# Designs tried in a protein design chat: VH-VL binders against Large ribosomal subunit protein eL31 (rpl31e). Part 22

Target 1, 104 residues: Large ribosomal subunit protein eL31 (rpl31e), of Aeropyrum pernix (q9yd25)
Amino acid sequence: MPSEGTWVYVVNLRRVYWGRRTRRAIRAVRMVREFVRRHTKADEVVIDNELNNYIWSRSREKPPARVKIIVSIREEEPEEGGERIRKAVVRLAGRKLRPGRYKG
Key: E = the ipSAE of ESMFold2; O = the ipSAE of OpenDDE; V2 = 0.75 times the mean of E and O plus 0.25 times the DockQ between their complexes.

## First folded at step 9 (VH-VL; framework fv_ciduvectamig_arm2)

Design m2 (from c35 with light chain G31D; at its last look DockQ between E and O 0.07; V2 from the best seeds 0.00; counts 0 for: pae O 7.9 > 2, placed apart)
Fold by OpenDDE, look of step 9:
Structure m2 (fold): chain C 104 residues (1-104), chain A 124 residues (1-124), chain B 110 residues (1-110)
Amino acid sequence: as target 1 above (104 residues)
Amino acid sequence: QVQLQQSGPRLVRPSQTLSLTCAISGDSVSSDSAAWSWIRQSPSRGLEWLGRTYYRSDWYNDYAVSVKSRITVNPDTSRNQFTLQLNSVTPEDTALYYCARHDYDSFGYYFDYWGQGTLVTVSS
Amino acid sequence: QSALTQPASVSGSPGQSITISCTGTSSDVGDWNYVSWYQQHPDKAPKVLLYEVSNRPSGVSSRFSGSKSGNTASLTISGLQAEDQADYHCSSYTYDSTYVFGGGTKLTVL
């Protein structure tokens, strides 16, 4: 498992096209979240708005087939009597995109 | 320190346009890490997000569906402020209006700074 | 626009712990990791207490904590104090890049 730091991944989202058309973008975001969770063992995964917007940029029915992401992992100090939390922040890699918004 | 100062008429007649201004200090209306929103509050509808403006190499606006046909949120870079225009108002638009900021760089999916609020009454 | 569901009111005595729930009913709320909570005293603007479910901004008391389960987020206030008497609002970011708010909860400290 990666320690604290920044990593780049390419997530294949093609599987979302096997489901209902109206839920593809929602499932794509979920897929990215789960991908990062599995690979980083993060307790908390935060999807950046830019990444979210990119996934929705075409329509709720046409998410990108693949997405390049930057994952930043950090360990947060526990609160009183709490446990350490491993947090992963996920951003879009390579470009800034025009915002796209569609209802799921 | 970021401060938002609201101004504008507090009484608007039905069918007229509600207009408010939010002056920004301590930040820029064209900040690449911020977005600037209008939110209103009423006893009947609670808090309601209306719309926002933000700059990301270009100006963008997002509006709530409930007011999309009547609302305009405009930035003013020269005065470092942004405005709200709500056309064809009815008594249902009577509310306490807030301007607010959320910070993108801090992954602020929340509003961290608010104006003082402006009670706008729609009445003949 | 759909609103999140909160109890209209809750009450507690000083020193007690109370919890306010926020339940999503809108299909537009697809990611509950972006829930925020606000405290609003009379004649004041809302003040953020928590963001991303459980994170506290600087200056917010550790007596305020948050959690989520399924489509329900919860705000817990421990060691209740008179100054906590206020309205509390939950909010969530939506996939269409808008925001939805709860109906608000009036907290009375007895």
Scores: ipSAE 0.012, ipTM 0.671, lowest interface PAE 7.9, mean pLDDT 87
Fold by ESMFold2, look of step 9:
Structure m2 (fold): chain C 104 residues (1-104), chain A 124 residues (1-124), chain B 110 residues (1-110)
Amino acid sequence: as target 1 above (104 residues)
Amino acid sequence: QVQLQQSGPRLVRPSQTLSLTCAISGDSVSSDSAAWSWIRQSPSRGLEWLGRTYYRSDWYNDYAVSVKSRITVNPDTSRNQFTLQLNSVTPEDTALYYCARHDYDSFGYYFDYWGQGTLVTVSS
Amino acid sequence: QSALTQPASVSGSPGQSITISCTGTSSDVGDWNYVSWYQQHPDKAPKVLLYEVSNRPSGVSSRFSGSKSGNTASLTISGLQAEDQADYHCSSYTYDSTYVFGGGTKLTVL
């Protein structure tokens, strides 16, 4: 994956329904984070408020079964010294946006 | 073609609530790919984003920290519009107020349609 | 959220290129690629020129280009024309899901 860029993915969250109902939305957010780490090798993953709100939108027990996301990747040197880190910012994608790589 | 049409009073007394309405045509306020913002502009502060409302299976808001204690942005699906309420106004709230759309279907966090602007004066 | 810093004014002659800077913190600019630029003529609402630092929406002239280095984003206008005389604003979508704007830059075409 390039050092920086923007990607659109569809994440299958159906597996969260196999666990405890009261933890489904929490697990859904965690699954998105894990998906992004796996697909982008990000060191840090930031979930946008809109995406988080969407996952929780009905109840903690009924997250969406699939979610389309926009992932923006930056490799930056932290303000304190050290090696560059890959930071991913994850946002909710609109209905018409197709999965794949986008500019940025 | 999306159009945003603003209305509301142009003079508000200090300590009162500023209320503005933005009527939408060519899109729905409940569109799950859009978000609806209020932005104001003054000579001293330039453009200032105030807050938004959006529908993603339920209604949500995000507000700028500077106004969070005083602001409410409400959708009205029956009239296809959204409103700004800003409580306890002072003369420093005098500004040109815009409503604006952000459309996630084209992805990118920018405002693609703007209302015509409403100059609101807060004066005794 | 923190303000973005722009020069108050810039000027250029027709046909020249000019650049307008927009500087913020790492959290507002450096870490994110969500800087946008808007053009605003008198008595008009702002119109987007660029988003995600350098992308042009449909219908925006290729004379407008953008870049970012560290905590500073830049708008470049090539082949300056009289109608480019306007105010220019930068904005960024930040970590906390809010927007911040720069103070604006008045471009005078000489």
Scores: ipSAE 0.041, ipTM 0.702, lowest interface PAE 7.5, mean pLDDT 83
ESMFold2 (binder alone), look of step 9: mean pLDDT 89; pTM 0.920

Design m3 (from c35 with heavy chain F107W; at its last look DockQ between E and O 0.10; V2 from the best seeds 0.00; counts 0 for: pae O 5.5 > 2, placed apart)
Fold by ESMFold2, look of step 9:
Structure m3 (fold): chain C 104 residues (1-104), chain A 124 residues (1-124), chain B 110 residues (1-110)
Amino acid sequence: as target 1 above (104 residues)
Amino acid sequence: QVQLQQSGPRLVRPSQTLSLTCAISGDSVSSDSAAWSWIRQSPSRGLEWLGRTYYRSDWYNDYAVSVKSRITVNPDTSRNQFTLQLNSVTPEDTALYYCARHDYDSWGYYFDYWGQGTLVTVSS
Amino acid sequence: QSALTQPASVSGSPGQSITISCTGTSSDVGGWNYVSWYQQHPDKAPKVLLYEVSNRPSGVSSRFSGSKSGNTASLTISGLQAEDQADYHCSSYTYDSTYVFGGGTKLTVL
């Protein structure tokens, strides 16, 4: 995987419905974060307001069954210096975007 | 195609509320593939994004820190428009105000359609 | 939080290339691939030239190109023409789900 770039994924969130109702949206956000970390090897994952709002849009008990996301990957050095970290910034993707790799 | 038409008063006294309206044609204010912003421009601060409203199964807002205590951006689905209200204005709020669309169908995060601009003067 | 830094003015002669810089922070220009550039002629609304750092919308001349390195984005205009005389603004999305703009650059074609 290139060190920086932009990708579009579809994340299946239906498995959160197999757990407790009161925590489904919280688990859905965690599932997105874990999906991104796994697929991009990011050290830090930042979730955009629009994406978070979409996942919570109906209620904590009714997250969407799937969500299309845009993931932008950057490597940077921390402000205090040290090893470069791989940061993923995640936002809600438009419905017309197809999954895959895109130029920045 | 999408067109944005602005209206509202051009002179506002200090401490009053600045109110502007942006009428939308060619798209819906409730489109879940768009967001609707107000941006202003002045010689001292250049372009300044103020805030937005958008519909993602419910209505949400994001506001710039500089104005968040004074700003409200509201949709009006029945008239297919959105409004800016900026409270307690001072002469530093004198600016050319734009409304703009932010399209998410492709990439989002840039303003592809702009209103014509409304110059608002805040003065006694 | 901080406005993006652009030079106040640049100038060039017809046919030359010029570059306008836009410097931000790791939480906007450096942290996102969502830098955009807008051209604004007198008494007109801004018009998008580039989005996502380097992508051109339909109808925008290939003379306009963009790049980013670290916390600095750049707009390059090649083959400078009289109609390029305008104000140029950069913008970026931020980690706080807001937008920031640069102070603008006035391009004079000599």
Scores: ipSAE 0.227, ipTM 0.764, lowest interface PAE 4.9, mean pLDDT 85
Fold by OpenDDE, look of step 9:
Order: structure tokens, then sequence, then C-alpha cells
Structure m3 (fold): chain C 104 residues (1-104), chain A 124 residues (1-124), chain B 110 residues (1-110)
């Protein structure tokens, strides 16, 4: 379980291709979210829009089979009477993307 | 320090083109970690994002649907500035126009630097 | 693009705590983690107070805090001061790479 900091992961998204074609990209984003949640034990996982757009860049039916991600973890101070929240921000690693407009 | 300095006409006639310029200092219009936007403000519509230009190995633009057919945001690398053109203006385009920098860093998506604003009135 | 909903106005006395809400729709899901708050004094450009719901940029007073529950983000100002009298705007960066703003809230310090 990583402490606060930045880590790089490669997420295999091939499993999304076993499902309905029209939902592959949505499932891919969900897989990334769950992957990060499991590995970082984050209470909140934020998928960067650039990463999201990359997953959708080919189409909703053709997400990438693998994605390299940068995960930044921080713990936010609790509100009064609240609990500390572990937050993970997930970004795309290793490439500059064409800007795109994709909404999951 | 980043500074945005706006310039352009403050009065535009209906059906004409609204044109504004935003000069950048302390950063580059072609910065890989920034996007350059135009935002306007009016009592009736509040703050409204209009569009942006940014460089990511190539130049790209995004525009709000509400003005997409009429708007052009262009970078000028030689002068380190970017411009707004809004065609076929109507009185509804009367607003306080801002240029702003979108900070794209490790932890934020927000406008961190703003121009001084330019009140543009569309009137006959 | 649907605008975020804010109360038109709020008021409080010096020393009090006030909260401004910002409510969106389900269409803004995914972008809600990127809620920003801006303070705008008369004849001034907006100034960022919070980003990503609750993070303060350097130089912003700790009296400003943010939270989110469901489709509602909230800005809380504690220890209200006269200088806090201003307009406050929420915004969100969305998955389609656009920005949406709230209608703005006028805060009056009594």
Amino acid sequence: as target 1 above (104 residues)
Amino acid sequence: QVQLQQSGPRLVRPSQTLSLTCAISGDSVSSDSAAWSWIRQSPSRGLEWLGRTYYRSDWYNDYAVSVKSRITVNPDTSRNQFTLQLNSVTPEDTALYYCARHDYDSWGYYFDYWGQGTLVTVSS
Amino acid sequence: QSALTQPASVSGSPGQSITISCTGTSSDVGGWNYVSWYQQHPDKAPKVLLYEVSNRPSGVSSRFSGSKSGNTASLTISGLQAEDQADYHCSSYTYDSTYVFGGGTKLTVL
C-alpha cells in the first residue's frame, strides 16, 4: 500500500472486450478506477479527463488494451469531526494526447 | 509572474465582429501545461466560458456550443498573445470579457490568471 | 451545457460561518471532482479560492474550505470578515473538456 506520492502503473484493459461493444470504454474507465482503488486503498479516485479522453479516443467500442497511468496519492485533512480522506488522482503517462471531447 | 493584458474595441455594432487581444507575459502561449481561454460575464448570464486555444505538439481549439458557429480563438506565437473573434454580434453579446489561463498542473484544473477584463457593448 | 445552481445571495455577521452551495446535474458527473470556487470583488476579475473541491492555492486563507456531497459542492467561509463581501462563483471542468459556471452568489457581510 503506497503512502503519499506518485506511482506508475500499467493497467490491462483487455477484459472490457468481453462485454457489450457499446459499453467498452465506460467499463475501461471503471476498470482503471477500481484498479487504482484496490492498489492504493484510496477513498476517492479521480480519473483525469485527459486519461478519460484517451480511453475514448478511438471510440466507445475500441478502448486501448493497456494504459500506462500515473497515480498521485494524497491524504486530505478531515473536516471538523470528519475522517481523513485518501485521494488518488489518475493521469495518463508517457504520451501527449490529441485533445478530444469524450463523455462517459 | 504571469500577466494577461487585454486590448480591443469596447463598442461594436450589431452584425459586426467583436475582436479582442490578450497579451501574455511570464508564460508562453504555446506552453504545454496551459490553455488560454476567453470567458465573459453579464448580469443575465453570469460567467460563461467561450473557448480556448492551446498547444500540445499541435494547436487545438475548443469552443462552447453556444458560440461555436461564431467564435474563433487564435494564438499568435510571434507576439505571445491570443485573440478572440466573435462574429455577427447581437446585444446579447454585451458583456465583460476576460482572458484567462487554465492551469493544467499535477493537481489543478482552474483559471489561475485573468486579464483585467474588457467591457464590450454591442449597440447601434 | 447546464449551469450550476447557486443561491443568489447569502449574508452573515462578522465572525460567523456561512456556506454557499453549488448544485449540478447528473450530466456533470465525472467533472464534479474538478469543482473550483472563485471570489470576485467589485470591478475585479475572479480569483480562485479552491480547486478540486477543497484544495486551497497558496495565499488563500484557511477560513475558506470546501466540501462535496452527491451533486452538491459547498464553500464554507469561517470567521466572516468585512473583506469577504464579494461575489462567489463555482465552476466545474467536465469530461467534454468544457467549463460550466454557477450563477454566482452575492455575499453580504452585515
Scores: ipSAE 0.033, ipTM 0.695, lowest interface PAE 5.5, mean pLDDT 87
ESMFold2 (binder alone), look of step 9: mean pLDDT 90; pTM 0.924

Design m4 (from c35 with light chain Y99W; at its last look DockQ between E and O 0.75; V2 from the best seeds 0.00; counts 0 for: pae E 3.3 > 2)
Fold by OpenDDE, look of step 9:
Structure m4 (fold): chain C 104 residues (1-104), chain A 124 residues (1-124), chain B 110 residues (1-110)
Amino acid sequence: as target 1 above (104 residues)
Amino acid sequence: QVQLQQSGPRLVRPSQTLSLTCAISGDSVSSDSAAWSWIRQSPSRGLEWLGRTYYRSDWYNDYAVSVKSRITVNPDTSRNQFTLQLNSVTPEDTALYYCARHDYDSFGYYFDYWGQGTLVTVSS
Amino acid sequence: QSALTQPASVSGSPGQSITISCTGTSSDVGGWNYVSWYQQHPDKAPKVLLYEVSNRPSGVSSRFSGSKSGNTASLTISGLQAEDQADYHCSSYTYDSTWVFGGGTKLTVL
């Protein structure tokens, strides 16, 4: 489980093509969200608009087979009587970026 | 090296459309990782992001809520440029307008290249 | 969207260190580390100094550093020089995929 910081991942989305065509893009976004949740243990995962648009760019039936993402992890301080919330923001990563940890 | 060159009228009458062009060199308006924004600056409002256009297997636009109903940012791939149109202008739209780039190959949620700026005055 | 809050002006003598604050909300500065700082000289476009709170692009002096605590980001300029006299702007990428800016800070080198 990574600590707070920034990571680049490659997510394989090919599995979405085994499902209903009309829901492939929705499932792809969900797959990214779940991928990040599993790897970061984030309580909340926010998909950046640019990444969302890219997943839907071809059509709802033809999401990309793979996507490179930047995941930023932060732990927010609890409110009074509350618990810490671990959040992750997911952005689209450029081709020049390599998978791995970049900064804390 | 990336360069942004702005052009367009510097005087616009109220209720008319403000139009500016930003010519790109050293990069492509349809770049896989770049996005192209318009930002304006005034003494009263400071710097204000207006909107952007970018290509990710399709064209997309994001606009600031403050101008969303009046703004259009369009790419021109044939000329490697992008434009700003702001409709129904008022004196409040008087500002120094900048085009700018950000690029996610460099974690680019900041603006690394800027145009020279264009002072646009809205006056009757 | 509300602008980020910066002091209107700061001043310092050559060789001193000064700090400019930038305060936002949990939806921008307080939420994520997408804060950038820009230097703007008269009749010039803004130039990026820092991105994601504390990262310096190539060519930016090490005299410029950044930090964040809570909803406040800070730009520190050490070894103040006459050439540092300029306007400084903070910016933050937001949850709604937009940018917000501070009101700008005028730095005077005495």
Scores: ipSAE 0.814, ipTM 0.929, lowest interface PAE 0.7, mean pLDDT 93
Fold by ESMFold2, look of step 9:
Structure m4 (fold): chain C 104 residues (1-104), chain A 124 residues (1-124), chain B 110 residues (1-110)
Amino acid sequence: as target 1 above (104 residues)
Amino acid sequence: QVQLQQSGPRLVRPSQTLSLTCAISGDSVSSDSAAWSWIRQSPSRGLEWLGRTYYRSDWYNDYAVSVKSRITVNPDTSRNQFTLQLNSVTPEDTALYYCARHDYDSFGYYFDYWGQGTLVTVSS
Amino acid sequence: QSALTQPASVSGSPGQSITISCTGTSSDVGGWNYVSWYQQHPDKAPKVLLYEVSNRPSGVSSRFSGSKSGNTASLTISGLQAEDQADYHCSSYTYDSTWVFGGGTKLTVL
């Protein structure tokens, strides 16, 4: 897996509807975070406010069924000289962007 | 092609509210693929992003911490425009004010269209 | 909110290369890939030169290039021309979903 780069994914969020209604939007955000960790092996995931707002936009009980995201990955050395960490920053993608790898 | 046209008074007294308008052509203020910002420029601070409004099934705002207590950015869908209100202004708010757009249909997240700028002076 | 640090001014002769730095933090320049550069001539609005660190929009000369290392982004102008005399601003998206700008750099072509 490349150490840095930018990817566009579509995340299926339909499964959140199988659980508790009052936690669906919370679970949808968790699903996005877990999706990003799984597909990019990120240690830390930062989710942009616009993406979070989109997931919550209809109600906490009615998150969107799918969301298109842009994920940017960078490896960083922490200040204290520990292990390099793999950070993913995630924002809402425009509707016309196609899934796939962008930028090395 | 998007165009942004600014309007509003150029002289404001201290403690009043600075109010500016940005009219949009070639796009919609309620586009769910764009966001609409106010940015100001002064010799002492350079360019300074103030805040934005955007529509994602409902309206949302993000504001710079430095002005968050005094700023409001509002859309006007009927006139296809958005406004800046900055309360309780002081001479330190004297600046050249711009409105600007960024969109999500390309992933190059930057301010692609700017208004012409409005120089606002705050003085007695 | 933290401002990005740029040199106040730089100068160069026609044909030379110059580099303008833009230093931020791990939560803006170092954290996001959304670093952009704007050129501003007197009495005009800023115009984008580079986005996402190093990408040029259509119509921007290949003489403009960008890079980033750690918390510092750089704009390089090669083959300096008289019309490059302008102010240059860097910007970055932040982890707080805000934008920050540098203080600006005045480029003088000697």
Scores: ipSAE 0.413, ipTM 0.801, lowest interface PAE 2.7, mean pLDDT 85
ESMFold2 (binder alone), look of step 9: mean pLDDT 91; pTM 0.936
ESMFold2, look of step 10: ipSAE 0.338; ipTM 0.785
ESMFold2 (binder alone), look of step 10: mean pLDDT 90; pTM 0.933
OpenDDE, look of step 10: ipSAE 0.430; ipTM 0.864

Design m5 (from c35 with heavy chain S106Y; at its last look DockQ between E and O 0.83; V2 from the best seeds 0.00; counts 0 for: pae E 4.2 > 2)
Fold by ESMFold2, look of step 9:
Structure m5 (fold): chain C 104 residues (1-104), chain A 124 residues (1-124), chain B 110 residues (1-110)
Amino acid sequence: as target 1 above (104 residues)
Amino acid sequence: QVQLQQSGPRLVRPSQTLSLTCAISGDSVSSDSAAWSWIRQSPSRGLEWLGRTYYRSDWYNDYAVSVKSRITVNPDTSRNQFTLQLNSVTPEDTALYYCARHDYDYFGYYFDYWGQGTLVTVSS
Amino acid sequence: QSALTQPASVSGSPGQSITISCTGTSSDVGGWNYVSWYQQHPDKAPKVLLYEVSNRPSGVSSRFSGSKSGNTASLTISGLQAEDQADYHCSSYTYDSTYVFGGGTKLTVL
């Protein structure tokens, strides 16, 4: 896996509908974070406002069943001189993007 | 193809509210492939992004921290335009104000169309 | 004053290459690949030259190129021409879902 780059994924969020209605949007955002962490090995995941707003757009009980995301991976040098951290920044993908790997 | 046409007041006194309008042709203010921003330019600060409005299943805004307490950006779908309201202006708000469109069709996070600009002077 | 740091001015002779820097932080230029560059001639609105660090929109000359290293993005103009004399602005998206601009660079073609 390249250390840096950009990927487009589709995340299936339908499983959140199996649980309690009042927690679905919270769980949907958590699923996106877990998906990104798993697929990119990111240490930190930042969710862009547009993506978060899209997930919450109808209510906490009615998140979208799937969402297309852009994940940009960068490695940062910490201020204290520890190991480099792998940060993922996640935003809502444009409607025409195909899932896959893109150069960063 | 897309055009942004600006209008609004040019002279405002301190403590008043600045109100500007940007009319859109060739696109819809409610397009889910776009977002609509206000950007101002002054000799001392250069270009400064102020805020945006966008439609993603509902209407949302993001605002620059420096103006967040004073700014409102509103869409008007019936007239296909969006507005800037900046409260409690001071002479430091004197600038050339632009409206601009974000392109979202692919990866894009850049301003592809700009209005012609509106000079705004805040003075006593 | 500006959130991103650009040199106030640069100059070059026709035919030369020049580079304009744009330095931010790890939460904007360094953390994202959403850096854009704009050209602005006197009394005109800015016009996009590059987006996503190095991509050119249709109709922009291949003489304009971009790159990024760490927290610094660069615009390079090769084969400098008289009409390149203008102001150049960089911008970046931020982790707070806002945009920031550099202070602008005045390019003088000698």
Scores: ipSAE 0.289, ipTM 0.777, lowest interface PAE 4.2, mean pLDDT 85
Fold by OpenDDE, look of step 9:
Structure m5 (fold): chain C 104 residues (1-104), chain A 124 residues (1-124), chain B 110 residues (1-110)
Amino acid sequence: as target 1 above (104 residues)
Amino acid sequence: QVQLQQSGPRLVRPSQTLSLTCAISGDSVSSDSAAWSWIRQSPSRGLEWLGRTYYRSDWYNDYAVSVKSRITVNPDTSRNQFTLQLNSVTPEDTALYYCARHDYDYFGYYFDYWGQGTLVTVSS
Amino acid sequence: QSALTQPASVSGSPGQSITISCTGTSSDVGGWNYVSWYQQHPDKAPKVLLYEVSNRPSGVSSRFSGSKSGNTASLTISGLQAEDQADYHCSSYTYDSTYVFGGGTKLTVL
């Protein structure tokens, strides 16, 4: 499990096509969120608007089969005695980036 | 080499629409990895991001909350440029306006290329 | 839309090292590592110095370095030179997919 830092992943979204057409894009976003949550153990996963739009770009029925993402992980200190929150921010990755760990 | 060339009126009357154009060379407005932004600068407000347009199998826009109700950023693929429209301007919109690019291929959520800037004065 | 906080001005002598701070909230610098620094000379457009807190684009001097602790990002300029006299701006990509900038810092080389 990655510590704080930045990673590039390729998420396979083909499974969303097994379900209802009208919910494929929503499920794709959820799939990305769950993928990141599982791999990073983040308490909160934030999907960047560009990534969200890309998933919806064709239609709600035709999300991309695969998406390359950049995941930035950090732990935030609570304001007044709360628990530390592990947060992951997910954005769309460029084609030139390779899957793996990057400088965080 | 990427170049951004700005053009448009430098004087706008209050309540009118501010319009600027940014011509792109060395890249495409519909680039799969680029986004095209407008940013303005004033002594009172410093640098302020206004909005962006980008193509990811479809066209999308993001706008700053401060100008969202008045702003439109449009691409023009035929001329490889993008425009800024800011409606109902007031003297507070007087600023040096920049167009800029960012590219996400190499963690490029920063502005790597800028236009030359256009000073737009809102005055009656 | 929040703004990042920078000192209005800093100064240093040639050869010295100076640091410019950029402080935001958890939704800005504290949330992302997408902090960028720009140098702006008079009558020029901003030029990127650092991205992702500490990465230098090609062509940028190694005298420029960056770091972040908590909600504060810092730009350090070592071996200060007269040509470094300029305005410096920090920026951050935010959780709401927008950009915020600092107020800018005027660096004077004495």
Scores: ipSAE 0.593, ipTM 0.890, lowest interface PAE 1.3, mean pLDDT 90
ESMFold2 (binder alone), look of step 9: mean pLDDT 90; pTM 0.918

